VHH binders against Type II restriction enzyme MwoI (mwoIR). Designs and how they scored, part 11

Target 1, 363 residues: Type II restriction enzyme MwoI (mwoIR), of Methanothermobacter wolfeii (Methanobacterium wolfei) (o59646)
Amino acid sequence: MKNPKFTENQKEIEKEEFEFLQKLNFIIKESLELFNTNLKNSMKFINYITLPIIMASIESKSFNPFSEIIEKHIAFILNSKMNSLGYKFLPLGYSSDLTYENDNSIIHIDIKTANLENPSDFKDTVPLGINQSSYPGVLDCKIRGKNIKADCKKIKVYPNIPTTYNNKLTITNALLFIYPDYKEIIDEIREDYIAIRELISINLKDILTPIEGSLEEFLNYKPSNEKKRLEPILDNIVRGYFIHDKLRHEFSENVEKDLEEFEKKIIGIAKKLKEREIKPVAILSISIPNGELAPHYDDEIVSGKSWGSSFRYHYKKSGNSVFKGLDNKASRAVFLHINKEYLPVLKKYFDPITVYELTEKRL
Key: E = the ipSAE of ESMFold2; O = the ipSAE of ESMFold2 at other seeds; V2 = 0.75 times the mean of E and O plus 0.25 times the DockQ between their complexes.

## First folded at step 2 (VHH)

Design c1 (framework vhh_nb_b201; at its last look DockQ between E and O 0.01; V2 from the best seeds 0.00; counts 0 for: pae O 23.6 > 2, grease 24.7 > 24.2, placed apart)
Fold by ESMFold2, look of step 2:
Structure c1 (fold): chain B 363 residues (1-363), chain A 119 residues (1-119)
Amino acid sequence: as target 1 above (363 residues)
Amino acid sequence: QVQLQESGGGLVQAGGSLRLSCAASGSIFSIYAMGWYRQAPGKEREFVATIYSGGSTYYADSVKGRFTISRDNAKNTVYLQMNSLKPEDTAVYYCAAERGYSYGPWDYWGQGTQVTVSS
């Protein structure tokens, strides 16, 4: 149906959003060489971080082992560049990854990483947490596979971030780093790591002797509401054995053989990670509409997969996603970087591809 | 400390075989990872093979299928069986050792043994 025209306030909001998008794009694009240098330097240490990455991957099947490295290097660049341009770092507790302020605005930047082989995470859409948008999302109140439904037109998914902080406009952006599939490489050894933890658990009496009470009772104690004492002990022993060269030959020959085979696999995975080009395939910069722009983006900002607990922004649902209230037809989603080796693959997912360009400046 | 002594180098015809030995003088050889490296004149030292204390092995692609690393913990000795030798295999071969899992460079090196493969 017909929407009302943009108000003058809504047009001004979109001007501010567009102007910040241009500043962000310039900062990131100008800093790509520094980012690449910093990333390469971190990757010199891949052998030393491979076991920690494998250990961390147990907590989540969606874990991207390089997302933390990428996010920290981008955060460093943003903190430096934003501060030099008069923006102050302003963490607000449970907010987006990076929050900044100036006299007029509170800036929220969320750094997302997506696997190139899983286009549902990046193609025409970006997932958003409750703390990563100020625009209420449309709910679809049906139960999958059932003939049960409710009319939810009066209820939306409401974000944690307000549309303004007093007189300062909320501006929200996502930086989406598309990367090669690393999960396949880590999955090769994840089950082995789980098996090694179990092997250590079964043989734990070789290195722990109860004095009073049973070892079982000791290990099942929960010093917090979350985990048995056994869990952190197993991870500690893994670190001791593989990182610190402790407890070697304290287990039986069969156990030691399996631990040494796992050590060889750790080295092999580090080699595979080094051989896999770990540089981002593409970097996509996205301006997320402010909630005061409702209802103009209601078709694009909807409930996420966690119904009522998250959002998706379909930035390309009706063709090119533009600043709908601006005459210039600028895109809310632009590419800052494309690895040329992956351009044929990216063309399968993005149509069109809008690229931000810097101009060379003579001094 | 561990001291390493290579032996078994020499001149061999292309397509021939040699077996290098590396004797370790340390008392705890069985817990060391052992490796072979090589260095041709004017080139940087390059990796050849590794054997871990449990017997697991790893090889450079250039030698895989032709070279075999093994160890005899009772004799504190690591071996490199080199088959189907090529002139490109001509180098000084070095034995190396490290204790446990290490992120850094190898802890100990031998003085090297010359291998020359004639065409």
Scores: ipSAE 0.000, ipTM 0.102, lowest interface PAE 22.9, mean pLDDT 79
Fold by ESMFold2 at other seeds, look of step 2:
Structure c1 (fold): chain B 363 residues (1-363), chain A 119 residues (1-119)
Amino acid sequence: as target 1 above (363 residues)
Amino acid sequence: QVQLQESGGGLVQAGGSLRLSCAASGSIFSIYAMGWYRQAPGKEREFVATIYSGGSTYYADSVKGRFTISRDNAKNTVYLQMNSLKPEDTAVYYCAAERGYSYGPWDYWGQGTQVTVSS
C-alpha cells in the first residue's frame, strides 16, 4: 500500500503542536536578555562550583560544564512565563523535567546542550529519552554490534509518555543549546585531579591509621564487579580538603605542597571559566511529533545508542523538518538564536537555517 | 550610529589582487564587528569575511586562504585583501558593522563597491 494520508484528528494534533511551538518560541526569544543576565550572575560564584565541575568531568568525555546552570535558568524562565499562557507546572513522575498542563494538553519540555565540535549531537538530529517522547521509535537493526539490516523485522521502542493523558493531548518539545567546546579547559585539569586522588590514596595512612593492618585489608579488597572501591572515599577527602577546609595539615609537608599546587590550578581554571564567553552558539527549538501521528514520522524517530531505552529524532532526514500534515509547511525545528561570530561554522552544518523572528503588531 | 563607505573596487585580471577599504564614521569603531558580503548578478547576497572587535576572523570557504580581513582601529577602517582573484569573485562587495554581543542582524551597511575579475 501507499503511504497513509493524515486523518483529520492527526491534522488537528499537528495544528496544536504548531501553535504551542509558536508560543514557546515567543517566550524564549523574548527572554534571551534575562537568560544572559542570569548566566552572568551565576559566574559571580564560579569559584564555588569549579571543583565540583572538575570532579563531575571525570565521568564524561563530552561533558558541558555549564549544562546544569543553563537548565536551571531556562527552567526559571519557563516556570515564571508559562502561567501567562495558562499553563500550570505539573510535577509528574516518569516525564520530562519540565512538565505543564492546561485544560486541553500536557506539555513536556526538555533542555539539551551540545558541543559545537561534536556535530552528531545536534546536526539534523536530537537525542531523546523514553520520558521525552510519546512517539514509538524504530529499534536499530544493528543490535549488539551486528548489522541484521537484511533480515531485520522492525521493532518499536515504546516510550513511557502516552499520546494523551485522559483526553489531554501530549505535546513534547526540546530546546537545544549549542555551545563552544570547553574540552581543552577541562582536559587540562582532569589528569591533575586523577593524580591528586592517587596522591591521597598513597598517603591514606596519614589520616586513616586506626587499627593495625586494617588499612591494608581495606585497600586490597575489591568486589567482583567494582574495580576502584576507593574512589568515593578519595573524592570525599578532596571535598573535605578543598571545599570544607578540613584535613588541612593532616598530610605530610610534601603532600600538602602538592595539594596546594592543585588548589592554585583550581583557581586558574575558575578564572578561565569566568572569563570565557558563555553565550550559546545557537538555540534550536524542536517540536517532537506526538505518537498518534504514527506512521508518518517512523523514518525520523529511531532507537538511540542505548538499544531500546532512548531515541533519536532526525528532524531533517526525510524532509525540511516540517509539520507533514499541515499545508503551510511550517518547520518543526527553528533557530531562536544564532551568535553571529559562529555563523560561518553553523552554515557548514545547516542548510537551510530556519530562524524565528519576533514580530510586534500595532492596533 | 555608524556610517560605512567602501572603496578600492575596480577591474582586475584573473590571478590578480585587490584591496578593499571600508571607512567607518560616527560611533566607537573598536567595539563593532566588521564584515564583508558580496552579491553577484542574479544571486543572493553572500557572506565573505568577518573580523570581531577582539581580532578573531572568519571566512567563507570559497575565499579562505585567498582573502584576508584586517582592521585598523586608529583609522576606523576595515580592509579586505583579495589575492588570487577568480572570475567567480566578480560582485558588488558590501561592508557591514554590528555591535559585538548583539543577537540581531548586521546593524549597518555600506553602499557597496564593484569588483570585476576578467578572464
Scores: ipSAE 0.000, ipTM 0.099, lowest interface PAE 23.6, mean pLDDT 77
ESMFold2 (binder alone), look of step 2: mean pLDDT 84; pTM 0.857

Design c2 (framework vhh_8h5u_2; at its last look DockQ between E and O 0.02; V2 from the best seeds 0.00; counts 0 for: pae E 23.4 > 2, unsure alone 55.0 < 65, grease 27.3 > 24.2, SAP .738 > .668, placed apart)
Fold by ESMFold2 at other seeds, look of step 2:
Structure c2 (fold): chain B 363 residues (1-363), chain A 124 residues (1-124)
Amino acid sequence: as target 1 above (363 residues)
Amino acid sequence: EVQVVESGGGLVQPGGSLRLSCAASGSIFSSLYYAMGWYRQAPGNQHERVAIIYSGGSTNYPDSVKGRFTISRDNAKNTGYLQMNSLKSEDTAVYYCAKLGYSSGWYEDAFDIWGQGTQVTVSS
């Protein structure tokens, strides 16, 4: 496919996308102090959330123990600030969590966090779900593991978000928060938590008597995802014991001793998390091309690891991530914040680095 | 530090069988915490998952190997296995054992520990 000339409508779309990117960048940049203050306030309560953090650390989705906290604080800031720019909150479902409207556009903002030690989540690319873009992705019609390929020139990966809602232009953005790895703190206690879950599992007969059948039959019941029965029960007992002071002294003395030693370790981890100041390594703001801009971004927006359930935007594929239809050479991907302590490692992943200031510049 | 070593690969005729082993050091195998998977890569392709076993014992297979491959684990020996039956020429690849995070789906698993791989060749 050759890259055709931008139409006048496509140029107007990119003008609208660029103008919104500037507004979003201003909001976030002006709110960095408030964001940091709000995070510090959440950390005053770390003792009450440390066990939930530890429990979540064994889920495959938790690469940053503070991801949900970060996302909620940014959502609060955006919900508080967008009305001063003429936008109102518009929850739709089947869209990004943060959706807004004004007279001319429907705005979708997705907040992502990434671990600095996992560059595939942030380096020159951003993963997208089908609710996070309006631009159809290129579908790879190669059958995995075989020398068979279908001709699928007529189909693409189609997202849920339309290019317009009525007469209002769809605009989609991502805010990517890059954080340092907290692995050493969490790894210190993860094995202990695994051991505690196993200890509770082995001793379930002390506290759980089925109404019918044996305990083994109850725990071995196999719906299509059997580990959910045992794991929710163990999680419930952990919450009951450590958060709610329930089930104390219902286990044997040796089991109770081990549970109380683990409680001391939770407190120690809470202290370490509180002492580790949470500051982003970097904040990256990304304008995701509207689907009416096809085919101009086809090389950058492609299917993900699945055949059609996700995709990626490779925002640096064309050298610089610019609004291709605008003469101003503005970047679609811009750093809003860089922690100077991490600049050498950021330069390893990004060269050039485009920074939002009064005017964009490279580092 | 957790490391894994695959073994059991080799040359086999179509329709034959092989059993791959994955020996691990550290805490890679637990009934409560970790999933373990087998992946394969033919030259020029991305890794393809061919089996996964979760800490609770549940397993998943893609259609390409379902009914022919069986994953299992022995937590006491820190060893996982892949029994491969009714092998076809299209199964020729380097097979890797990998530690997986807890899965939210087929395509969201993180891979942070891989073995060196063991070659499986299915040829007449």
Scores: ipSAE 0.000, ipTM 0.095, lowest interface PAE 23.1, mean pLDDT 77
Fold by ESMFold2, look of step 2:
Structure c2 (fold): chain B 363 residues (1-363), chain A 124 residues (1-124)
Amino acid sequence: as target 1 above (363 residues)
Amino acid sequence: EVQVVESGGGLVQPGGSLRLSCAASGSIFSSLYYAMGWYRQAPGNQHERVAIIYSGGSTNYPDSVKGRFTISRDNAKNTGYLQMNSLKSEDTAVYYCAKLGYSSGWYEDAFDIWGQGTQVTVSS
């Protein structure tokens, strides 16, 4: 069965989406040097944030230390620059991270980061929240790759963002930053951190002797409504010793030597993190289809298993994801930046690679 | 899976020396457990830790054996050692090698691997 043809209204919607994509691409591309400068400034303080990063990694199986820093710097750039495109900041409470308006449109921009070692987060797809799309997601009827029933029918899950706000068109975009995995650097030190916790634990009497009362009672303390927990005490001692220079020389010489060796390891990890290229592997700019474009993108916007807790836009699923109603067939997903060292790896995941580039100005 | 076996126990006179060995069928220090320790239990007493060596090579001892006992390791042979010098009658006990995992404190371990023990007797 043939797809319905695009209406003139749908073609106008895609023209506006394409025009905004070009404006966004321009401002981000022109701001890459500022982004790199801001990131370099954050790295001046890597020695102070490495231990907190290690401590935060203890509860995480897949920890990526710089994703939030990258996201915040890009959000700062967007929030600083959108006025130059004629848009005013418009917080709506339930909208995407960054929401703006002009006379004709309300713009939602979401900043995403992905780890190069987890291609399901970036390869031909982008995850969306319920506040980051106006296009209904098709519910996946499969369980473990099998259809739930013989003639599974498309069921739609509706997002929070309307296709228009009064007379203003909703435009939704994502900026996707792919970065290297830093897990191998952090994993080595995570085990060492756990060992330091245990070292402190078995030597608590070295630092608790001045505390009035029994060490045995202290170690077995259980609040009336809580389970016995030692880990917060150990983490507190770690912070006091390594961040605040407290408790130094309160342990025995052997324990102090082990703590000093761990401090050297922290410094070494900080140096490795600073030396690893923190720049994005690639930056993608993605125009997410407006819901009035249904049904033309039904095969590409899919709801997750949680009935609207998440959606995915498969921006390459039907061959090339383009502005299907425009004659030029421009891409809805465009690379704004590629780190050339990673081009062979990127070619494994993307073919073709459409790059937005500024041309040299002739005088 | 990792198993540990102690050896090197025996009878010695006060002031003598013994070296205990802890042979493991798997790596003591690579990825499953962070530390290896020596413990002892005399009749009628609780277990007492007498030495611990962490995966990074650091060591610790209680006051009762400090300066007399030395824990070490040989990563190539996957073996830990306890050198016991200047032995006293109060050192008489069954000595256990144990691999220790992280837990909520020194009173509890979620996963411990203990050997069968080797008898050390200091008499005469």
Scores: ipSAE 0.000, ipTM 0.103, lowest interface PAE 23.4, mean pLDDT 75
ESMFold2 (binder alone), look of step 2: mean pLDDT 72; pTM 0.740

## First folded at step 4 (VHH)

Design s11 (from q4 with Y101W L102V L103R E104T; framework vhh_7aqx_2)
Fold by ESMFold2-Fast, scan of step 4:
Structure s11 (fold): chain B 363 residues (1-363), chain A 122 residues (1-122)
Amino acid sequence: as target 1 above (363 residues)
Amino acid sequence: QVQLQESGGGLVQAGGSLRLSCTTSGFTFSDYYFSWFRQAPGEEREFVGAISWSGGRTDYADSVKGRFTISRDNAKNTFYLQMNSLKTEDTAVYYCAADEWVRTYSGSYDYWGQGTQVTVSS
């Protein structure tokens, strides 16, 4: 009746969203083998796994080490490919989200992983943080504690990422990787992962400090600059060499023992992951519509969580609403990869009329 | 070994009806999703309609919605496109397609028929 629930430039935005989807599809198809946890040789495996393990260990707020490691692995690979397409990484603060800019648009990519055993994590919704969206949201609030009496209110929150910036449209994409059940692997590496986190944050902080901090610093790391303290370790570990004996003589005896323990734990985790041959079941791109999402709580296209700073976007319901799709050329939820071995399981949860696979077009 | 074969194409007058069939072999029919695509002279191949493995879900292009109906017969390993109220703009080569996972807005499917010509005269 009054004011659109979305921008008047919807078709222009959908054209930009579709253009990005085609580029993303190209990147994923070209890089598919790199998203496998196991790689053909130890040098590549060390290169792609060791740095994500280190980054995940200093950043994780949870005790799900496999999810953390794999998300960093994906981010590392994706960043290299985005740069090849002319996108420049934009630093929006310390977080695991990825934001890029080119001449026409600003792209925000939210990397998600899901376990095939937990369909509630992938079958119809994707969680969005208020700070990871170009849209205003609504937060449900609640006070913790046994002796505190307080009421709860819904609080409107404005987005941290504008819908337009310097005449460029902002595109938000959730990139979801579905993996086979990995609970056994999580349990097996949990203790080693915790030990690595403690070694990095307590015992080896002076040596590894230059990579502790922002995701931007990790992605733009250059060994020959202020990170000289990391060069011997990264060169020896990442390239598949052991820490050079001569370098150990420059450290105290306690640091030498801690470095040896760190090396042993990293190699142990890497070997366990390599033996498991973990591949994605499917890779799903979800193009989150530009515009005002808060009114769509009434339409159940968006739902909140009690005691949360996030909301859920219902991508299957969205396809039947004002956000129907990308100019009749693609749905908002598109499979970029499906491992056909898992089709019988995926058919139980996905309606092919709602979720479509994009053609393997070259960019 | 896997084959899809269209039949039922031909010349028809505007306002008329035509039923296309796609007979399949070499795979378990009931496990597959089926779609119809068409390609008019000088145009890109476009989606027409799709039917899920259970038959419980169908989808159509806006240009044919209300006029065309897709259906399947698992016992005959055949699926159909019933075309009513035909227009000259419906003139195209019609292709049947099959995949274990349907793709309605893209032309990428595991298996394709050779195509059947439909010509709607004024």
Scores: ipSAE 0.000, ipTM 0.370, lowest interface PAE 11.3, mean pLDDT 68

